# Ledger of designs, part 2: VHH binders against tRNA(Met) cytidine acetyltransferase TmcA (tmcA)

Target 1, 213 residues: tRNA(Met) cytidine acetyltransferase TmcA (tmcA), of Nitrosococcus halophilus (d5c1k8r405to617)
Amino acid sequence: VAVERLDRDALVRDEATLSELFGLLVLAHYQTRPYDLRHLLDGPNLSVYVMRYRGHVVATALLAAEGGFVEETARGIWEGRTRPHGHLLPESLAAHLGLAQAPRLHCARIMRIAVHPAVQGQGLGTHLVDTIIRETGGEGLDYLGSSFGATVELLRFWERLDFLPVRLSVKRGATSGAHSAIVLHPLSSSGQALVKRARERFLVHLPHQLADP

## First folded at step 5 (VHH; framework vhh_7mjh_2)

Design c15 (from a8 with T108E)
Fold by ESMFold2-Fast, scan of step 5:
Structure c15 (fold): chain B 213 residues (1-213), chain A 124 residues (1-124)
Amino acid sequence: as target 1 above (213 residues)
Amino acid sequence: EVQLVESGGGLVQPGGSLRLSCAASGFTFSSYDMSWVRQAPGKGLEWIGRIYSGGDTSYNPSLKSLVTISRDNSKNTLYLQMNSLRAEDTATYYCARDLTYEYGSETEGYFDYWGQGTTVTVSS
């Protein structure tokens, strides 16, 4: 089964593929708002990957390109003066982990991965992620990441895909057990240096974040 | 190993009723939210509804009057009762373990394990 990166301009003409893709992505539960098909087609920073079996979409991943800011913007993000829309990973790394140069690097955030139940257990999700890693690395991206509500099962899922946890946070207004997580996968040497620093800061603070008086 | 096994599908006359079961094993069933999802031939996946670990339910508004989801934690079994079946209800029906997490207006999570599906055909 081949992985295909969709051309968004062509996608608008393919109602069958849009319907199948919409079903998978809505079912996977888009993070910040219910999935909006128009947002997928309209967003200049979005990439859609699919796998087809007998003409039907059976797996997908939605990616948002983030980062790549000039020095002055990166410093503004780190200092809390600038907050660009749609740049969750670099903002979190700069503002919360103190990594001032993180917004200068190019990354993509994996928003969702979904595999149709009829083909579950056949390694399609792993093949999809492996292909995305190769393609994004070849395009000059420095790292990949994802942000999600932390459960042991989700952390294990991402770690099996070679994504390393770098942040756990308690969301304001939630119960004390409600955490969000950020996981990263390095692609370039600059990305590897960033992820190493993020991991070092994470591990130093992990006992404090998990400990409860 | 986490396993979900659906049963109860088959051929049903229009206007009939059918009850699907999903047998769960390999995890603490009572601690997880569970969902039902279907896919009609040539169409995308459609969420039917969810039952929370606490027993409350939430349904797709277009299907709410036609279906009821329940669970029996002593048997590790999830159920979908369907009434007044129509030809358009012909689909493969899946149960899924539901890790959707909501914090305020943010929703995070996904379905991490699915059953193999059971087919329901509504035809005369």
Scores: ipSAE 0.005, ipTM 0.307, lowest interface PAE 10.2, mean pLDDT 78

Design c16 (from a8 with T107V)
Fold by ESMFold2-Fast, scan of step 5:
Structure c16 (fold): chain B 213 residues (1-213), chain A 124 residues (1-124)
Amino acid sequence: as target 1 above (213 residues)
Amino acid sequence: EVQLVESGGGLVQPGGSLRLSCAASGFTFSSYDMSWVRQAPGKGLEWIGRIYSGGDTSYNPSLKSLVTISRDNSKNTLYLQMNSLRAEDTATYYCARDLTYEYGSEVTGYFDYWGQGTTVTVSS
C-alpha cells in the first residue's frame, strides 16, 4: 500500500476524502461540517499523508510544520516573551530545555497518526512513519517530533522508530497524574546537534522527573 | 501485549438499547483515556466520545443524548450504553486507547490501539 502526500488545494475540494480523514483522525471537535476541516487545512503549516486501499483511506498522519523563526522571534520564545500558537516542539525545547537555537530550526510535529482497525497489525503505521522520515529529510527539515501520553510501551515503540525522549511532564485535570512525553527524530546535522543536546539535558534532569509522579 | 476486545453487538430492534463492552489487557487501563468510534456501512469513521482516566466524559455533540460512556477500572473494562437506537446506528463499533493530548486549544496525539470491532445491526 503506497504512502501519498495529499495536495492541500485539491483536498479542500474533495468532500469524500475529507469525510474519511475526519472520521479516521477523530476530529469531532472541529465539527462534521466540511467548512471546519477546510479552514483547518487552509493553515500553511499542515500536511496530510494517507495510505489507500480500494479507494478508501486506511491510514493517515497529520503533520504540523513548526519552527523556522527569524532571530528575534526565536529569542522571544527562548526568553518566554512570546508563545506562538501551534509551535509546541520549538516552544518546549527553547522555554523548558533552554535550547535558544531550537526555534530557528525547521521541524514537523506528527500531530495525529491513525490506522483503520481493519488493517492494524500489518505494519502500515511503521511504513507510514518511515516514509514521512524519508520525505521530510529530503525536504530539508531539521527534525521530527511527537507529543503523547507517556507509557513504557509507547516510548519503546517510538524508540524502535529512532525517536528519542527529551521531555516528560505531568498533565493535570481530567487526566491528572498522567505523564506526557516529547520524542524527537533528527534529520539534518543541525537537528542531530539539537537532539543530542536535548537528550543530554533530559538525562541530567530525569531523576527529578522520576521523583515527581 | 496490548489487546482491546469489544463485545455486546448484535441485532436489535429500532427504539431498543444495547450496552457494548471493551475488555482491555496488557497495560494499566486506569491510566488511559479511552474512546468509542463507529463506522456505518459505506461511510467513514465517526467518533462517539471519550472517557478520561479520571472519569470525566466528552461526547460528539450529535450523539450525546443517545449514548453514555463509562468504565470499570477494577475489571479493565470500557462500556458504551446506547438507547433509542435507530436504523442509522447500524455500524461496526470500535474501542480505542486514546492518546490525544490537549495543550491549550491545540489537540495532538493519536489512538495507538484499536479493537477489532463489534457489529450492531438495527433492523425493523
Scores: ipSAE 0.010, ipTM 0.331, lowest interface PAE 9.8, mean pLDDT 79

Design c17 (from a8 with T107E)
Fold by ESMFold2-Fast, scan of step 5:
Structure c17 (fold): chain B 213 residues (1-213), chain A 124 residues (1-124)
Amino acid sequence: as target 1 above (213 residues)
Amino acid sequence: EVQLVESGGGLVQPGGSLRLSCAASGFTFSSYDMSWVRQAPGKGLEWIGRIYSGGDTSYNPSLKSLVTISRDNSKNTLYLQMNSLRAEDTATYYCARDLTYEYGSEETGYFDYWGQGTTVTVSS
């Protein structure tokens, strides 16, 4: 099954594809109405990837472009003065891991992945992410990342895709003791240096973040 | 290794009630949020609701008065109670392991495993 990056201008005019995409995305983002999804897709920072089977969308991933700030904005994020919405990865790296230059780099966050139940268990999610890694490496991005509820199994899933954990924190809306994870995959040489530093700082602070998140 | 198996579907009369079950195996069920999702014939997937690992629930507002989600961690089982069933509730119902995560105003996540589905038909 081939992975395709959708042209957003064409997508808003393709009623059949948009309908199938809305169905899959509502599963990944509860409470989102079709009207709200249109507003999300109108954002200039979003990329939509799909897999089709016999003409039908059976898997999708949404990527949000983040970072790329000038020095003064990056300093504001690092100092906690500015917390821009839609820039979760650079905010977390700068504010929580002390990586002052992280918001200057360009990244994309894999914010949604959905696979139709009829084709689950066939490795489509893995194939989708692998293809995104290859294609985004050519687009001037420094790294990729994702955020999710932390379990040993999920951390292993992302590590098999060469994403490295760099933060564990208390999951919002969960019971006491539940954790969320941020994982990163480097794309550029600058991204490799950032991920290496993030990983080193994460390992030093891991016991404190688990004990007092 | 992870398996989710729905059961309890079938033919029911309009106005009737039905309880669906989802038997989970191959993972620590009590540590995961779980969701119910349905797909009516010829329509897209529709999220019904979620139960967090701690027992709190969140529902699709359009369905909240008609359904209740619960879990029994000692039996590794998720339940969907449906009341006042209508013809429009005819659908294939799926349970799913739910990895949706919120950070501030942002939400990210996905459903990584799904059951095979169980069919509910509401007809006289």
Scores: ipSAE 0.013, ipTM 0.470, lowest interface PAE 7.9, mean pLDDT 81

Design c18 (from a8 with T107D)
Fold by ESMFold2-Fast, scan of step 5:
Structure c18 (fold): chain B 213 residues (1-213), chain A 124 residues (1-124)
Amino acid sequence: as target 1 above (213 residues)
Amino acid sequence: EVQLVESGGGLVQPGGSLRLSCAASGFTFSSYDMSWVRQAPGKGLEWIGRIYSGGDTSYNPSLKSLVTISRDNSKNTLYLQMNSLRAEDTATYYCARDLTYEYGSEDTGYFDYWGQGTTVTVSS
C-alpha cells in the first residue's frame, strides 16, 4: 500500500476522498466539528498524507508545520510572554523544558494519525510514519514530533519508530495518575543537537516524575 | 495483547432497540476512557460517544437522544444501548480505547485499539 501526500487543490474537488479523510480524522480527534476539520485543512502549514486500498482511504496522517520563528519571538516564547496558537512543540520545548532556541528551528507535528479498523494490525501506521520520516528529512525540517496521552503501548510504538520521549506531564482533565507525552525524532544536525538536550533534561527529571507522589 | 470484542448486533425492525456489548481484555479496563464508533455501508466513520474512566459520558449531539453508553468495570465490559432505530442506523459498530486529552489550547487524541466490529441492520 503506497503512501501519498495529497495535493490540497485536488482534494477540495474529490468528494469521496474528502469524506473518507474526514471520517478518519474525526476518529483521531472526535471533538472536532466538520467546520473545524475544514478550517484545519485550509491552514497553509498543513500537510495531508493518505494510504489507499482498492481506491479507498484506509489510513491518514496530518502534519502541522511549526517553529521557524525569528529570535525576538523565540525569546518571548521561552520567557513565557508569547504563546503562538498552533505551535505546540516549540512552545513546550522552550517554555516548559527551557530550550530557548527550540522555536528558531523548523519542525512538523504529527497532529492526527488514523488507520481504518478493518485494516489494523497490518503495520500500516508504522509504514505511514516511516514514509513521512523519509520524505520530511528532505524538506529542510529539523525534527518531527507528536503529543499524546501516554500508555506503555503508545510509547513503545513511537520508540520503535525512533521517536524519543522528552516530556511526560500530568494529563489535563484526565483520570488521576494519567500522563501526556511528547516524543521527538531528529532530522537535521540542529535537530539532533536539540533532541539530545531535550532528552538529557527529560532523563534528569524522569526518576522524580515516576517515583514521587 | 489488548483485545476488544463486540457482540449483540443483528437484524432489528425500525423503531426497535438493541444493546451492544464490548468485552475488553489485556489491559486495566477501569483506567481507560472508551468510545463507540460506527460506519454505515459506503460512508465514513462516525463517532457515537465516549465514557470516561470516571463514568461520565459525552455524545455526538446528533445521536445523543438515541443512545446511552455505560460500562461495568467488574466485568471489563462496555455497552451501547440504542433506541428508536432507523434505517440510517444500519452500520458496523466498533468499540475503541480512547486516549484523547487536552494540552494547552490543543486537543490531541488517538483511538489506539479497536474491536473487529459488529453489524446492525435496521430493516423490516
Scores: ipSAE 0.011, ipTM 0.365, lowest interface PAE 9.3, mean pLDDT 80

Design c19 (from a8 with T107I)
Fold by ESMFold2-Fast, scan of step 5:
Structure c19 (fold): chain B 213 residues (1-213), chain A 124 residues (1-124)
Amino acid sequence: as target 1 above (213 residues)
Amino acid sequence: EVQLVESGGGLVQPGGSLRLSCAASGFTFSSYDMSWVRQAPGKGLEWIGRIYSGGDTSYNPSLKSLVTISRDNSKNTLYLQMNSLRAEDTATYYCARDLTYEYGSEITGYFDYWGQGTTVTVSS
């Protein structure tokens, strides 16, 4: 089954594919109106990948392009003076792990992944992510990452794909006290250096983070 | 290994009721949110609703008056009660382990395990 990156201009006019995508991604819980569905996919930094089987979308991933800031903006993010909307990975790395140059690099965040239940267990999710790694590396991105609610199963899924945990965080005062995890996969030489430093800082602090409820 | 097995599907008349079950094994069921999702022939997946590990529920507004989700942690079982069934409710029904959640203004996570599905046919 081939992985295909969708053309956004064509996608917003393809109601059947949009319906299948939002069903598979379970976006209906946002009570999204039909116009809102098209608007969501109109963003210039959003990429949609699909796998089709007999004309039906059976797997998908949503990616958001992040980073690529000039030095002045990167410094502002590192110092906590600026928090650009939609740049979660570089902001977290610069502000929380002290990696001042992280926002200079180009990355993509894998926001959502879904595989249809009828084709689970066939390695489609793994094939989808592996193809995204090859394609984004070829486009000159420095690293990939994802942010998610930390469970043993999700950490294992990403680790099997060679994504390395670099942060665990807790948000207090909300209804959820669950940990959020960030995992990274390097693509370029600069990305490799960044991920190595992020991983080293994470591992130094891990004993304290695991012990602090 | 994680396993989810749906049951209770079948043929039902319009206006009838049906309760689906989902038997979970291989994980601490009580610690996880669970969802029901359906797919009608020739259509995409449609989320029905979620039951949180704490017992609260959230539903697709289009379906809220027609369905009730519940769980029995002592039996590791998830339920979907459906009433006033219509021909448009004909679908394959899946249960799924639901790792989606809100963190600040971001919604993150995935449905990481699904059952094989059980078929409901509403026909006179």
Scores: ipSAE 0.024, ipTM 0.482, lowest interface PAE 7.4, mean pLDDT 80

Design c20 (from a8 with T107F)
Fold by ESMFold2-Fast, scan of step 5:
Structure c20 (fold): chain B 213 residues (1-213), chain A 124 residues (1-124)
Amino acid sequence: as target 1 above (213 residues)
Amino acid sequence: EVQLVESGGGLVQPGGSLRLSCAASGFTFSSYDMSWVRQAPGKGLEWIGRIYSGGDTSYNPSLKSLVTISRDNSKNTLYLQMNSLRAEDTATYYCARDLTYEYGSEFTGYFDYWGQGTTVTVSS
């Protein structure tokens, strides 16, 4: 099954594909209407990837492009004075790990992944992410990342794809003791240097109670 | 490893009620958020709602008045109660282990395991 990056201008005029994408993106109650999905797709930094089987969308991933700020804005993020909407990875790296240069780099956050239940277990989700890694590296991005509720299984899934944990925090809207994770995958040499520094700082600041598997 | 098995589907008259069950095994059920999702014939997937590990619930606003999600951690079982069923509620219903994470106005994550689904037909 081939992975395809959709042209957004064509997508907003393709009601059938848009309907199938909306159906697969079942993660958020605020995306209950076609208008809500169109609004999300209107965002300038969104990329949509799909896998098709016999004309039907069976898997999708949404990527949000983040970072790429000028020095003044990056300093504001690092100092906690500004928090641009939709820039979770650079905000977390600068404000929480003290990496002032992180918002200067270009990244993408894997925001959504969905695979139709009829085809799960076929490795489609892994193939989708692996293809995105190769394609975004070719586009000149510095790193990729994702944020998710931390379980041992999910951390191992991302680590098998060479995504490294760099932050654990208390999960919002969850019971005490539940954690969210941020994982990063380097793409460029600048990204490799950033991820190495983020990893080093993460290990120094990792709470004692989370040092063991 | 992880198994999710839905049950309780079948033929229901319009205006009727039905309770679906999802039996979970192979993981610490009480530690995970769980969701219900449905797919009507020829339509896309539609998210119904989520129950957090802590017991709070969040619903698709279009369905909130018609459904209730609950869980019994002692039985490793998730439930979907549906009332006032209409022909348009005819669908395959899936339970899923929910690893989505909300940060401000952003959502991140995915459903990592799904059941095989159970069919509900609303017809006279």
Scores: ipSAE 0.011, ipTM 0.367, lowest interface PAE 9.3, mean pLDDT 79

Design c21 (from a8 with E106D)
Fold by ESMFold2-Fast, scan of step 5:
Structure c21 (fold): chain B 213 residues (1-213), chain A 124 residues (1-124)
Amino acid sequence: as target 1 above (213 residues)
Amino acid sequence: EVQLVESGGGLVQPGGSLRLSCAASGFTFSSYDMSWVRQAPGKGLEWIGRIYSGGDTSYNPSLKSLVTISRDNSKNTLYLQMNSLRAEDTATYYCARDLTYEYGSDTTGYFDYWGQGTTVTVSS
């Protein structure tokens, strides 16, 4: 099954594909954020990837481009003075991990992955992400990342794709879990340096009893 | 091996009620959020609602008055109670293990295991 990056100009004229795509994407909790997915998709920072089977959309991933800020904005994020909408990865890395230059780099956050139940267990989600890694590496991005509620299964899924955990946060009172996670995958040499520093800071905060000899 | 098996579908007359079940095995059911999703013939997937591991529920606003989701952790079973069924509720109904994470303006939507589905037909 081939992975395809959608041309958004053509997508607005294809109601059948839009309907299938919206169905797959509108599976997350939206009680606190009721937005029209058409508005989400018309942003220039968004990319949509799909897989088709017999003409039907059976898997999708939504990516948001983040970062790429000038020095003054990056400093503001690092100092906690500004929190630009839709830039979770650079904000978390700069404000919470102290990585002042992280907002200077260009990244994409994988916001959603969905696979139709009729084709689950076929490795389509893994193939979709593998293809995105290869394509975004060629586009000049520095790193990829994702933020999610931490379970052993999700951490294992991302680790199999060479995404490295760089933050685990306790979310008190969460009904779906006690922890949130950020995972990163480097693409450029600058991204590799950033991810290395983020990993070093993450590992320092782990209990010593869990460290290897 | 993680398995989710839906049951309870079938033919129902308009205005009737039906309870679907989802039997879970191969994981610690009580530790996971669970969702119900449906797909009407020729249409896309539609999220119905979720039940958190802690027991709270959240519903699609368009369906909130018509459905109730519950769970019995002692039986590793998820339920969907549907009332006042209409022809437009004809669909294949799926249960799914729900790893969706939403924090502020950020969302990661992810269902890692789904059942095979059970079909509900509302017809006279």
Scores: ipSAE 0.011, ipTM 0.387, lowest interface PAE 8.8, mean pLDDT 79

Design c22 (from a8 with E106Y)
Fold by ESMFold2-Fast, scan of step 5:
Structure c22 (fold): chain B 213 residues (1-213), chain A 124 residues (1-124)
Amino acid sequence: as target 1 above (213 residues)
Amino acid sequence: EVQLVESGGGLVQPGGSLRLSCAASGFTFSSYDMSWVRQAPGKGLEWIGRIYSGGDTSYNPSLKSLVTISRDNSKNTLYLQMNSLRAEDTATYYCARDLTYEYGSYTTGYFDYWGQGTTVTVSS
């Protein structure tokens, strides 16, 4: 099944595809009315990937472009003075792992993934992410990432896709043992250097993160 | 081998009720969150709700008053109770093992195993 990156201008005129995309996004517990989905698609940083079978959308992933800041802004993020909305990966890497140059790199965060039940067991989620890795690398992005509530199953899913954990943090105000995770996959040589540094810093601080109430 | 098998679908008249079952095997059922999802003919997938491993539930707000999800861990079975059925409830209903996780406004994960679906038709 081929993976396709949707043209947003064409998508807003394609009611059948929008309806199927909205249905799949509801599977990811995205609580949005159909017009809110159109508003999401108007975002300048959003990319939509789909897999089609017999004209029907059977899998999707939503990506948010992040990073790419000029030096002054990147320094502000690293120093904790600036927190741009919608730049979770660079903010976390700069502010929490001390990686001052992370916000200068270009990345994308995988926000949502959903797969239709009719195509279960065929590795479509893996194929979708593998294709996104190839395409975003070709577009000159430095790394990909995702943030999620840490379970063994989700960590294993991302590990199978060669995404490396770089942060575990306690969800503030949550029940004991609730952690959030950030995983990264490098694309460029600069991304590889960043991910290596992030992993080294993560491992130094891991015992403190796991000891949190 | 992980298997999920839905049952209980069929023809029902408007205003009627149905209880769907999902029999799980091949994994420790009590350790997993489970979801119900439906797809009406010619429409996209619609998430109905989830039951957490601990027994709490979360529902699609559009469907909350019409459905109840429950589980019986001693029987490895998931249930969907539907009341006041309408023609627009005609759909194929799926159960799924739910690895989706919500953190603030961010949702990630996926459903890793699904049943084959059971069809519910609401008509006279």
Scores: ipSAE 0.011, ipTM 0.309, lowest interface PAE 9.7, mean pLDDT 79

Design c23 (from a8 with E106Q)
Fold by ESMFold2-Fast, scan of step 5:
Structure c23 (fold): chain B 213 residues (1-213), chain A 124 residues (1-124)
Amino acid sequence: as target 1 above (213 residues)
Amino acid sequence: EVQLVESGGGLVQPGGSLRLSCAASGFTFSSYDMSWVRQAPGKGLEWIGRIYSGGDTSYNPSLKSLVTISRDNSKNTLYLQMNSLRAEDTATYYCARDLTYEYGSQTTGYFDYWGQGTTVTVSS
């Protein structure tokens, strides 16, 4: 099944595709309303990827472009003076892992992934992400990432795709053992250097080293 | 191996009631949130509701008065009770293991395993 990146301007006018896309995305995020999804799709930094089977959308991923700041803004983020809306990955890397140059690099955050139940067990989610990695590697991005509630299953899913954990944080007021995770995948040589530094800092600061030493 | 198997679908008359079951195996069922989802012929997927591992429930506001989700952890079984069925409730109904998580302004959603679905037809 081929992966297709949708044209944003055409998508907004295609009610049939929007309906199928909204159906899949609402499954992944029950609190997301059609109005909220239209606002999400209107974002200038959003990319929408789909897989179609017999004309029907059966899988999707939403990516938000982040980073690419000038040095003064990057320094402000690193120092905690600036917290730009919608730049989770560079803010987390600079402000919480001390990687002062991270906000200067260009990245995309995978915000949503959804696969239709009728095609379960066929590895379409893996194929979708693998294709995005190949295509974004050629587009001048330095790395990809995702943020999610840390379960063994989700960590294994992302690690299988060669996304490496670089941050685990405790959810405030959460049940014992509940954490959020950030995982990264490098695309450029600069991204490889950044991810290597982030991984090293993560492992050094992980109190009981539950991951690879 | 993780498996989810729905049952209890079939032909029902308008105004009737029906209870669907989802039998889970291959994982610690009591530790996971579970969701019900449906798809009417020619329409997109519609989330029905979720039951958390702790027993609390959350529903699609459009469906809340018509459905109840429950679970029996001793039997590794998830249930969907539907009342006052109408022709518009004709759909394939799926159960799914629910990994949706929200922290602060960040949200991730993922259903990692789904059942094969069971079909409900509301007609005379």
Scores: ipSAE 0.012, ipTM 0.444, lowest interface PAE 7.7, mean pLDDT 80

Design c25 (from a8 with G104S S105G)
Fold by ESMFold2-Fast, scan of step 5:
Structure c25 (fold): chain B 213 residues (1-213), chain A 124 residues (1-124)
Amino acid sequence: as target 1 above (213 residues)
Amino acid sequence: EVQLVESGGGLVQPGGSLRLSCAASGFTFSSYDMSWVRQAPGKGLEWIGRIYSGGDTSYNPSLKSLVTISRDNSKNTLYLQMNSLRAEDTATYYCARDLTYEYSGETTGYFDYWGQGTTVTVSS
């Protein structure tokens, strides 16, 4: 089954495809209205990837382009003075992990992944992510990332796709005491250097729960 | 290992009521948020609602007066109660383990496991 990147301008006029995407991308937050998804999908920094079976969308991923700031803006983010809307990965890496140059790099965040239940277990999700890695690397992006509620199973899923955990944090607006994770996958040589430093800082600050005797 | 099995579907008359069940196994059910999703013939998926691990619920505004989601953690079972059923409620109903959440103003995550589905037909 082939992976296709949709043209944003064409998508907002394709009600059939947009309806199928809405149905497949089930949002569990209280904002679930169709117009909210349409607004998200036609955003200037959004990329939509789909897989079709007999003309119907059976798998999708939404990517948000982030980063690429000039030095002055990057310094403001690192210092905690500036928080650009929609730039989760660079803000987290600079302001919370201390990586001052992270906002200068270009990245994409995988915001949503969905596979229709009728075709789950067929490796479509893995094929979708592998295609995204190849395409975004070819476009000159420095790294990919994702943010999610931290479970052992979900961390293992992303690690099997060569995404490395770089942050654990307490999530807001949900169950108190629950943690979120950020995982990164490097694409460019600059991305490889960034991810290496992020991993080193993550491991140094990882809680040690093993007791001394 | 992780399994979700829906049951309770079938043929019902317009105006009737039906309760669907979803039996969970292979994970600590009480620790996870769970959702119900349906798909009518020839249509896309439609989210019905979610129940948090703590018992609070959130519903699709179009469906909130028609459905109730509940759970019994001692039985590892999720329920969907449906009332005043209409022909348009004919669909395959799925339960799903729900890993979505809000982080820094963005909704992120996804459903990582789904059941096989159970079919509900509303017809005279």
Scores: ipSAE 0.011, ipTM 0.400, lowest interface PAE 9.0, mean pLDDT 79

